# VH-VL binders against q869s5r1519to1633: the designs that were tried, part 5

Target 1, 115 residues: q869s5r1519to1633
Amino acid sequence: YILVAEDNDINIKVVVRQLEKLGYTAIVGINGLKALEIIGSFPICLILLDCQMPQMDGFTCSTILRQIEPTGQRIPIIAMTANDSKDRCFEVGMDDYLSKPVRVDRLQKTLSDWI
Below, E stands for the ipSAE of ESMFold2; O stands for the ipSAE of OpenDDE; V2 stands for 0.75 times the mean of E and O plus 0.25 times the DockQ between their complexes.

## First folded at step 1 (VH-VL)

Design e09 (framework fv_ebronucimab)
Fold by ESMFold2-Fast, scan of step 1:
Structure e09 (fold): chain C 115 residues (1-115), chain A 120 residues (1-120), chain B 111 residues (1-111)
Amino acid sequence: as target 1 above (115 residues)
Amino acid sequence: EVQLVESGGGLVQPGRSLRLSCAASGFTFEDYAMNWVRQAPGKGLEWVSGISWNSGSISYADSVQGRFTISRDNGKNSLYLQMNSLRAEDTALYFCAKGYLEDWFYFDYWGQGTMVTVSS
Amino acid sequence: QSELTQPRSVSGSPGQSVTISCTGTSSDVGGYNYVHWYQQHPGKAPKLLISDVSKRPSGVPDRFSGSKSGNTASLTISGLQAEDEADYYCSSYAGDYTLYVFGTGTDVTVL
């Protein structure tokens, strides 16, 4: 499964349909707390994580995940961002970034690089 | 070359229906999102509706939500817009527009448009 | 209705430069690098001129350029030519309330 952590309905539709077109199965978490819950419940191989979400933003979510995951069991976290906050994304343990709305050619390349 | 040809426009009375068609050629239609964009006489562009490559994702402008239905037939390389409960403010030239890749993104090719006039 | 604000018209003489602004909010132009520009000649369909703030599609002359600062995107036409007389529309991704929003349009007159 690829986890899509995103709170905006239109952005969810765009990313989920692109993943479907590329042959992946997506599961959606509408905030950071739901994302962490899903990671514990499903075999997630990669996380697409919006940096700005209600309740627990993506930066906080990434920090918590990196603190609790076992050494050597690192799940790639790819930031989805609408702005120039990419440096902060790497600082909190995210591995890469994609600009919103996500483009299928960039998504395909990123998935190929990390899966 | 990419070509989009709209048809189905005409003069119609308020409250009636029209169905617009767009015939596509010159690209792999089934791989791209398709859109309808309209332009009222002397006015600007307004995005009306979009549909993803497999019809799995569909969106509408608030002004047409519940009245218009976008659909596609990938086997016929055709896009449709069913327009119900037409109003005077729906009077416009309706363009078929190709999305970049299977999502909406931006519109890299446009048809010439088909004119819809809603008047008594 | 269009939601991004453009000037109604700009004018210039051949060889000069003109700039068209496109002003939105932090939920569209300011929030994303997905601003696009379309050129429409009278009686014709729109044509993609600039994508993603500043990218020129194949076949578009380099005298057309785009930029963005804060909530305002700009299209600059340098070396203005008679054939540039047209309406110009910006558009932006606006994921907070709609997939796309267009600008009010700007009529460019070449004197």
Scores: ipSAE 0.007, ipTM 0.616, lowest interface PAE 9.9, mean pLDDT 82

Design e10 (framework fv_ebronucimab)
Fold by ESMFold2-Fast, scan of step 1:
Structure e10 (fold): chain C 115 residues (1-115), chain A 122 residues (1-122), chain B 111 residues (1-111)
Amino acid sequence: as target 1 above (115 residues)
Amino acid sequence: EVQLVESGGGLVQPGRSLRLSCAASGFTFDDYAMNWVRQAPGKGLEWVSGISWNSGSISYADSVQGRFTISRDNGKNSLYLQMNSLRAEDTALYFCAKDLEYSYGWDYFDYWGQGTMVTVSS
Amino acid sequence: QSELTQPRSVSGSPGQSVTISCTGTSSDVGGYNYVHWYQQHPGKAPKLLISDVSKRPSGVPDRFSGSKSGNTASLTISGLQAEDEADYYCSSYTGHSTWYVFGTGTDVTVL
């Protein structure tokens, strides 16, 4: 599964449809708390994570995941964010970023780099 | 304004099949996960199955896994439950229930239909 | 089948308070703040009463309140009225592939 952690309806529909077109199965978490719970419940191989979500934002979610995950089992976390937020995303352990709205060519390239 | 109307229930013999439908109105159907919940006469609530907004995530209770299939048609604002190999213990009132957004079990049901009765008897 | 444990019945007189417990494990009720309560009058569909442990939807009287301690969530009905006579069900997120689990249900009788 690829986890899409995103609270904006239009962004969710765009990303999920693109993932399905590329042959992936997506699971959606609409905030950071729900995203962490999904990771505990489903076999997630890659996370697409919006940096700004209600309840628990992506920065907090990424920090928690990196603190608790076993060494050698690091799940790639790809930020979905505006370009001006990218440096902060890397500081909290995110591996790459995609600008919103997500473009299919960029998504395909990023998935190729990390899976 | 929000309405969920179930149909398709009835009397059916053990081992046979039945298809339930839920017609939704008053909200943007393709934005929300949908669920089936049943209640046997005089008994409590049992979650049966759920489906995400795009059918990308589907889950079943262990008691119905392999026999029931949930599906949706977003163009028709409709939810379905195909029930195969029916047993006496499947006798229940079947409710259609609206979830919040993209829930996979952590949210609640803000709207329920009135239910459709399924009786499995010889 | 329902998995969370509730008392079969509770009763009280008008104006009094009753409390219904909902007991699970550290992997459901104890592990998350995703516990919800539903009210069902005879012959009617269930109606959401409390969400996320203690949040009251618009239109639900403030005499209904929810709380949680450890593996047990509680619904309290204060100022009990005749129209509160109904079945009450809790539900909880499980952290597993099964999306929802309900409690065994509690019948509230107003004496």
Scores: ipSAE 0.000, ipTM 0.556, lowest interface PAE 13.6, mean pLDDT 82

Design e11 (framework fv_ebronucimab)
Fold by ESMFold2-Fast, scan of step 1:
Structure e11 (fold): chain C 115 residues (1-115), chain A 120 residues (1-120), chain B 111 residues (1-111)
Amino acid sequence: as target 1 above (115 residues)
Amino acid sequence: EVQLVESGGGLVQPGRSLRLSCAASGFTFDDYAMNWVRQAPGKGLEWVSGISWNSGSISYADSVQGRFTISRDNGKNSLYLQMNSLRAEDTALYFCAKSEYLDYTWFDPWGQGTMVTVSS
Amino acid sequence: QSELTQPRSVSGSPGQSVTISCTGTSSDVGGYDYVHWYQQHPGKAPKLLISDVSKRPSGVPDRFSGSKSGNTASLTISGLQAEDEADYYCSSYAGSYTFYVFGTGTDVTVL
């Protein structure tokens, strides 16, 4: 499963459709808290994480995940963000980024690099 | 102003090595993917290799896979191409080119190129 | 490696228009809207002329336009000027394995 942490309905539809087109199964968390619940409940192999979400933003979510994850079970976290925040993504333990709006070819390449 | 300046080209014998450099200025180097594109004398353009802004993604054309290594030093605003096991077919002007991502985006700007001649 | 097919040369008189074709397959030009055009004057580096099939970068005159139909992309230069004498190359995204494939290049002669 690939977790999509994103709160915008249109962005969710675009990314989920792209993942399905590429042969992946997506699970959506509409905020950071739901994303953390899903990670505990499903076998997630990669996280696509919106950096700007209400309640718990992606930076906070990434920080919490990296602190609580078991040794040897590091899940790749790929930021979905405006270009101007990508440096901060690495600071909080994210592994890569995709600029918004997400492009299918960029998504495909990113997934091939981390899965 | 955005500038890319290549160096390191020259005349080398088949089977030997060269290291090309590209010095970047006028933009935030670590925000962009970087590429090497070559042009044999009187021939068209061929994409050789590319590297993402953080070196997390690297790709090569089949013609150079296993022989060439692309790398970058973001602290020095520099891109490199280590060329091993050179062949006559590698003779070309080698351009450094900037892209938004290592993917489907265009190249802008390009450097002026550095000439590599592989001959005995 | 693989190359997109362009005519070797096209020519026209000042004020006329010329069109350069760039033909690929469904795995590159036909499969994606990621076709770019570059202009190269003798002894100079290529310069971006058109991006994403039809988008003109700032500083490029509106005489240059791009389009695509099926497996063929086209660059049209209207109102030909002497300064348009150059080599023109198309490129296309060719998937995440190959990335970029370039065209064979077209020499444009004015007059």
Scores: ipSAE 0.006, ipTM 0.556, lowest interface PAE 12.7, mean pLDDT 83

Design e12 (framework fv_ebronucimab)
Fold by ESMFold2-Fast, scan of step 1:
Structure e12 (fold): chain C 115 residues (1-115), chain A 122 residues (1-122), chain B 111 residues (1-111)
Amino acid sequence: as target 1 above (115 residues)
Amino acid sequence: EVQLVESGGGLVQPGRSLRLSCAASGFTFDDYAMNWVRQAPGKGLEWVSGISWNSDSISYADSVQGRFTISRDNGKNSLYLQMNSLRAEDTALYFCAKEIDYWTGSYYFDYWGQGTMVTVSS
Amino acid sequence: QSELTQPRSVSGSPGQSVTISCTGTSSDVGGYNYVHWYQQHPGKAPKLLISDVSKRPSGVPDRFSGSKSGNTASLTISGLQAEDEADYYCSSYTDSSTLYVFGTGTDVTVL
């Protein structure tokens, strides 16, 4: 499964369609708290994480995940973010980033780099 | 209502540089990817370069990589193509093309400009 | 360089149907449903005719239809009219370094 942590319904539909066209199965968490719940319940191989979400934003979610994950079980976290948030994404343990709106060619390249 | 107007074409000698501009109106320019596509006289279409809405993603055709630079100024609703080290085979009509919105999840050009002619000749 | 293969020309009489093929590989036409068709009249810019294999933009008549099977996409023009005389180009997304690839183009003549 690829986890998509995103609260905007249009952005969800776009990225889920793109993942499906590329042959992946997506599962959606509409906020950081739900994303953490999903990670504990499903075999997630990569996380696409919006840095700006209500309740718990992606920066907080990434920080918590990196603190609680078992040694040797690191899941790649790819930020979905605006330009001004890029530097902070790496500081909180994210591995890469994609600019919103996400393009299918950039998504495919990023997935091939980390999966 | 949507308009794309190219300018900057002309006659140039091999090895010289030229800068093309595309002025956009009738849509929210900074929400869309933009592309340059060229067509040599009597020949087919060739994609040249593309740039995302925020300039984070830029791509080039192999034939122009290292010689051409695409850029945009969202404050001026303008797209640019800086063409360096021009060759005779770069002679073509250069079109500015607007990509469909990202929410559609596709890659097609819904609007094209009329083109600006670049002739590279001695 | 990679380029999608189209017949150089097709011709028909008014009211007949013509079909234009567009053949690529599994890295473009065969791998994705991002195949589009553009119509270009002499001296004019290309205009989007069909998107995503078979979807018609607003204002495009039902006479134009698209399909795909394996590595080959097809554009069919039914009820051929004089105004359909133009060059037709297919295009596809590609997973190579080039983001877009165009077909070689097909000249449609109405006789």
Scores: ipSAE 0.007, ipTM 0.567, lowest interface PAE 10.4, mean pLDDT 82

Design e13 (framework fv_ebronucimab)
Fold by ESMFold2-Fast, scan of step 1:
Structure e13 (fold): chain C 115 residues (1-115), chain A 123 residues (1-123), chain B 111 residues (1-111)
Amino acid sequence: as target 1 above (115 residues)
Amino acid sequence: EVQLVESGGGLVQPGRSLRLSCAASGFTFDDYAMNWVRQAPGKGLEWVSGISWNSGSISYADSVQGRFTISRDNGKNSLYLQMNSLRAEDTALYFCAKGTYFYESSGYPFDYWGQGTMVTVSS
Amino acid sequence: QSELTQPRSVSGSPGQSVTISCTGTSSDVGGYNYVHWYQQHPGKAPKLLISDVSKRPSGVPDRFSGSKSGNTASLTISGLQAEDEADYYCQSYDSSLTGYVFGTGTDVTVL
C-alpha cells in the first residue's frame, strides 16, 4: 500500500488516480492522526504526506513516526507541499518532496527512487 | 460515441481577439482533462494548452502564454479558448482533444480529436 | 519552442517495413514512457495509433508497433499498405515545460 495523507479532495483525487495508473494501491488518511492509525493497521511501503493538515500536520506526524519506528525499518516519507518548505521537511525526517499539484511524471520518478 | 465539435474560427486582423468553443458529447466530460492543439497550414502539430477536469490546473505552451486563456464549463460540456493579441503566426487549424485522464499535466495520450476550426490572422 | 526530431519523409513499397524515429532529450522521450504516436490523413483529424511507447489501441492493426531506446522512440509499420500513406507524429510529455511536445512529423509515401 501507498499511504496518501492529504485533506484536500482535489489533491486526493489527483494523487490517488495517478498512483492507480502507475499500478499502485493507495489508502488515504485525511489528517495526521488518521495517517498514524493507518500505518499501524496496513502494510505501508511509502507515505505521501501533506505538510499542512488539520489536527496533526505532516511535520508533527513525520516526527512521531520517525521516533517510534524500529531501527533499520524506515518507511520512505515523501512530502507534498504547495509552497517551498523542503528544508523543514528534511529536518523532521522526510526523505523527499513533491510540489502540489502533483504531476504524474514526478510521482513516477519519486516512487522509482524509493520503492 | 465520443464527439468533439469545434467552432468560432474565422478571419481576424492582427491584434484582435477570437474565442473558440468545443462541444463535447458521448463521455463524462468532467472526468477528463481537455486540450487545444493547433496545426498551421502545411505544418505539424503544436500543443497549445490543457486544463484539468475541474479547472484546478492549467498549462500553456510558451508561444501563447499571457495571450490565450483556456477554460471549461462542465455544466455545458464545453471547452473554450480565448485568444487575445492575435499574430500572423497564430494562423492554424485548432483542434479540441480529449485526454485519457483527469489531470492535464499527466502525460496521458489524446484519444479523441475534433475536426478542427480554422483561424486565419491576416491583414 | 523545442519539438521532437522526426525524419521529414520515409518511403517504401507495399509489403515492406518502414521505421520512423522520434528523438528528444532526457526531459521528454528519454525520461518517461509517455510517448504516443498519431496518424493523420490529409484533411482529417489525427488518430491515436500507439500509446505509452508500445501499446496499441483497439482497432489498430498489429503491423504497427512502437519501441524506445534512450532518447529515441520508434514507430515501425510492417507489411506497408497504400492506406498507410499519411503523416505520422510522435508526442511526449515534457517535464521541463510541464506539458506536451509533438514531433516535427513524418510523411510516409507508399510507392
Scores: ipSAE 0.006, ipTM 0.560, lowest interface PAE 15.3, mean pLDDT 82

Design e14 (framework fv_ebronucimab)
Fold by ESMFold2-Fast, scan of step 1:
Structure e14 (fold): chain C 115 residues (1-115), chain A 121 residues (1-121), chain B 111 residues (1-111)
Amino acid sequence: as target 1 above (115 residues)
Amino acid sequence: EVQLVESGGGLVQPGRSLRLSCAASGFTFDDYAMNWVRQAPGKGLEWVSGISWNSGSISYADSVQGRFTISRDNGKNSLYLQMNSLRAEDTALYFCAKGLWFGESTYFDYWGQGTMVTVSS
Amino acid sequence: QSELTQPRSVSGSPGQSVTISCTGTSSDVGGYNYVHWYQQHPGKAPKLLISDVSKRPSGVPDRFSGSKSGNTASLTISGLQAEDEADYYCSSYAGDYTLYVFGTGTDVTVL
């Protein structure tokens, strides 16, 4: 499963449709708290994480994930963010980034690099 | 009932060291990020340092980076701030502030009453 | 990290409304919905007044309200009362949950 942590309905539809066209199965978490809950319940191989979500944003979510994950079990976290915030994503343990709006060719390349 | 009680403040000479403590009660201490925030006499609030629930993430304000060290002892429900190379500009009331619970927002919902640090020659 | 800009002082009469602005950048106030407001009475610790731009914690009167537009957040106090005399501070998340910036603070006087 690929976890999509994103709160905007239009952005969710776009990314999920793109993942489906590329042959992946997506699970959606509508905020950081839901994302953390899903990771504990499903076999997630990669996380696409919106950096700006209500209550718990992607930066906070990434920080918590890196703190609680077992030694030797690192799930790739790929930021979905505006260009202005990409440096923050790396500082909190995210592995890569995708600029919004997400393009299918960039998504495919990123998934190939990390899966 | 949540309580945060700071201690360890006092009068200290420039260049010396001081260690602040914060005793927490009324909540599961090891589930929450903890922070130090200071306020110079008659001035505004300045975030000093923060530490995650398991000490895996630690951050400092630029003004104290390299001089102050934040730490916590979850077995004792205590937060600490080791302050080295103190300067007159570090004179302030130092507050202990409870931050993020796992899955909650980034605000500080409870504050202690503060402990006064005066750096003077 | 830069501090957020607030007016030093605002004043009003009982029953009137006052608004306090909090201006940052796209990397703090403009970039996130994690803007919070704290009230501090003289000699007391700060108290959380508004969280996440516009949410009131339990026990905070509904005459306190918050909003945000672009890089500026605002706290509005309607029906101003004598007990509202205090310093008010905004804060914003700056991209890591342990990294925070505070505003310069605003003294509210009820005349």
Scores: ipSAE 0.000, ipTM 0.529, lowest interface PAE 16.2, mean pLDDT 80

Design e15 (framework fv_ebronucimab; at its last look DockQ between E and O 0.06; V2 from the best seeds 0.00; counts 0 for: pae E 12.6 > 2, placed apart)
Fold by OpenDDE, look of step 2:
Structure e15 (fold): chain C 115 residues (1-115), chain A 121 residues (1-121), chain B 111 residues (1-111)
Amino acid sequence: as target 1 above (115 residues)
Amino acid sequence: EVQLVESGGGLVQPGRSLRLSCAASGFTFDDYAMNWVRQAPGKGLEWVSGISWNSGSISYADSVQGRFTISRDNGKNSLYLQMNSLRAEDTALYFCAKLYSGTYFWYFDLWGQGTMVTVSS
Amino acid sequence: QSELTQPRSVSGSPGQSVTISCTGTSSDVGGYNYVHWYQQHPGKAPKLLISDVSKRPSGVPDRFSGSKSGNTASLTISGLQAEDEADYYCSSYTGHSTWYVFGTGTDVTVL
């Protein structure tokens, strides 16, 4: 299972479709808070995290996720961003980037690198 | 001032190559995806190619796939379009366009004035 | 590739209201759900007019408005002025290898 945190319905559909084509099952959280709820309820092996979301953005979500993560159980967090600072994503514990718009070939490579 | 300035256009014969450049200023260039959009004389807008901020994602229109190559140099705040095997139908004004990620979706919030490419025998 | 369908031209007298439609297909992943509008005067580059269906950037008069219903997005120009005479294009992210698609364009004439 791959957690997709994204608030835009179209972006959600795009990423979910790409993941499905690659043989993965996506669980969608519409913001950082929902993402935190999902991570405790499903066996997530990777998180695609939009940096910009209402109520709780990706940066805050990533920070919290790293704080609550069990020892030795680090889940890769991939930032999805189009115009956010690259350095800020790493500072909050994200592992890599997918620039928007996301292409399936880049997504596949990223998944291959981290899963 | 925030702006995009295209260059490199001109008159070429079919089958020849041309390289377009776009110089960006007034914004953090390497934060944004950049695109080329063209407009044939008297016609509508046609998306040609796009490249993400780190060149990690690149895409082409079917009409130019295999012939055009988009690239960028973030150190120079520059976007490029290498056009090979040019055809008459490639004749157009080529715009450089900045892609912004808005609240709900992406749109082009900054355009250059364009550089004209004419392919004719 | 496929384009969003717009009327070729619309016209109105000063002070009137005109509407430009932009029709896509529901089968598109990105499609027309988040449509953006651009204004282009003759010999000029396109300018962002409306983003995200209905959001108006700073500097754009409030007489420009956007909406969407079903598979059709609409741009409405109220209080039509001579300076509004231009070409108007809708666009959207496609969700495919071709990132963006533009509408066929609409020529707005002020009578």
Scores: ipSAE 0.000, ipTM 0.617, lowest interface PAE 12.1, mean pLDDT 89
Fold by ESMFold2, look of step 2:
Structure e15 (fold): chain C 115 residues (1-115), chain A 121 residues (1-121), chain B 111 residues (1-111)
Amino acid sequence: as target 1 above (115 residues)
Amino acid sequence: EVQLVESGGGLVQPGRSLRLSCAASGFTFDDYAMNWVRQAPGKGLEWVSGISWNSGSISYADSVQGRFTISRDNGKNSLYLQMNSLRAEDTALYFCAKLYSGTYFWYFDLWGQGTMVTVSS
Amino acid sequence: QSELTQPRSVSGSPGQSVTISCTGTSSDVGGYNYVHWYQQHPGKAPKLLISDVSKRPSGVPDRFSGSKSGNTASLTISGLQAEDEADYYCSSYTGHSTWYVFGTGTDVTVL
């Protein structure tokens, strides 16, 4: 399963359809709190995490996830960002990033690198 | 014509099994997630189970977990529900329903007319 | 929460407005904008009426509108007509292994 943490319905539909085309199944969390709940309930192999979300943004979500994750069970976190915040992403434990709007060729490449 | 046609309903005794089928036509079946939704006589809608376009994601309502098995055959444009250990509370009209997309958080944009399952001793 | 709470029935005279509530929790209605409404006439299959809280599909009259506040979604039928007499169900994505939950359903009667 790939967790998509994103609050924008249009972005969700685009990313999920791209993942389906590439043969992956997505689970959607509309904010950081929901993403954390899903991680505890499903075997997530990779997280696509939007940096800007209501209630709990992606930076806070990544920070919490890295604090609570079991030893030796690091899940790749890929930021989805519309700005030049790469340093901030890595500071909070994200492993890579994708520029919005997400392109299917970049998504495929990133998934192949981390899965 | 775009449609879903359910079949396989009937009268069965408690503890027995039944297999429902849903035939899809008029759209590209393997682009979409499929679901079973049931409605007991005079009652509301209850989601039963769903399956993603490639069977990679499957889920069940708590009331049927471990007793029902959803499956699909994309080569035959068909959705199935194997119903084991049937109980009186499983008595309902069973609808086949199509999601807007290949995975599970969308809305149901196409429904069949349903097939009736009656569990009675 | 295994069901979303709706009033059992509502009624109105032709031309009036009625509102149907759909109350869930922060784990479903309150947590996602994947709240949908379905209309079901007697003996018929359900039909999508409103998607994503407030989006009206093509062919659905503009007298149907949807909104959400907190853990409660609402369907409003303004200018009630005889053909609106039906059962109405909300649904929500849950974020659990149980993908969806439906509301208890509301019978709308046009007096």
Scores: ipSAE 0.007, ipTM 0.574, lowest interface PAE 12.6, mean pLDDT 83
Fold by ESMFold2-Fast, scan of step 1:
Structure e15 (fold): chain C 115 residues (1-115), chain A 121 residues (1-121), chain B 111 residues (1-111)
Amino acid sequence: as target 1 above (115 residues)
Amino acid sequence: EVQLVESGGGLVQPGRSLRLSCAASGFTFDDYAMNWVRQAPGKGLEWVSGISWNSGSISYADSVQGRFTISRDNGKNSLYLQMNSLRAEDTALYFCAKLYSGTYFWYFDLWGQGTMVTVSS
Amino acid sequence: QSELTQPRSVSGSPGQSVTISCTGTSSDVGGYNYVHWYQQHPGKAPKLLISDVSKRPSGVPDRFSGSKSGNTASLTISGLQAEDEADYYCSSYTGHSTWYVFGTGTDVTVL
């Protein structure tokens, strides 16, 4: 599964449809805490993580994930961001970023690079 | 024997520094995130700081941010807490705790006996 | 950081049941299954008693059980025994960068 951590219904629909078009199965977490629950319950191979979410934002979620991840089982975390926050994303353990709105060609390239 | 043993606590004046150590044995230390949890005399538990298996992710409680530094040496199976600018309210028993990891379980499954830090004049 | 609210004390006689509540918000206790319980005897380190709301670690008697309803998790000790006299703490993950919080603690007295 690819986990989409995103709170906006329209953004969710766009990214999920793009993932399905590329042949992937998506599962959605509408905030950081739900994303953590999903990771513990499903075999997630990559996370698309919105940096700005209510309650637990993407930066906090990434920090927690990197603390609790099993040794040798690092799941790639790809930031989704509307603003220039790339340096902070890398500092909290995210591996890459995609600018919003997410474009299918950039998404395909990123998925090829990390899975 | 699976255990954590803390050391380095003691009496210290306000404004000074102290370094705590935690020695791990009986498990593969570098497979797990490690944490410090403290307990003031007669009070409850307070999470202080955590560090991932490879030191790539570190976090602190707001009350100690900027003053305390967590670190680990996987070659020595040891966890450390460098405490700077100590305050009277930092007086507590400091526990070393192992976070359960391997399948993303998120609880403390192993605790040391604690080392007492007393900050007073 | 926010603490989870527990009663300061509960008491019971041997063989009875006692229940300890742990109240948080929808962004910690209420939203997810990451509530854990720890038992601490006087002068000793805490020990994991219940994980993920209701799971008992190997070696923990089935007299200890956990549940959750809304924003409140509960630990129930049935068939209360003298050795159950201890402090009990709940814990949960939060939406903050200080991501782990403990409850205020409950002293269990066996009369």
Scores: ipSAE 0.087, ipTM 0.716, lowest interface PAE 5.8, mean pLDDT 84
ESMFold2 (binder alone), look of step 2: mean pLDDT 90; pTM 0.912

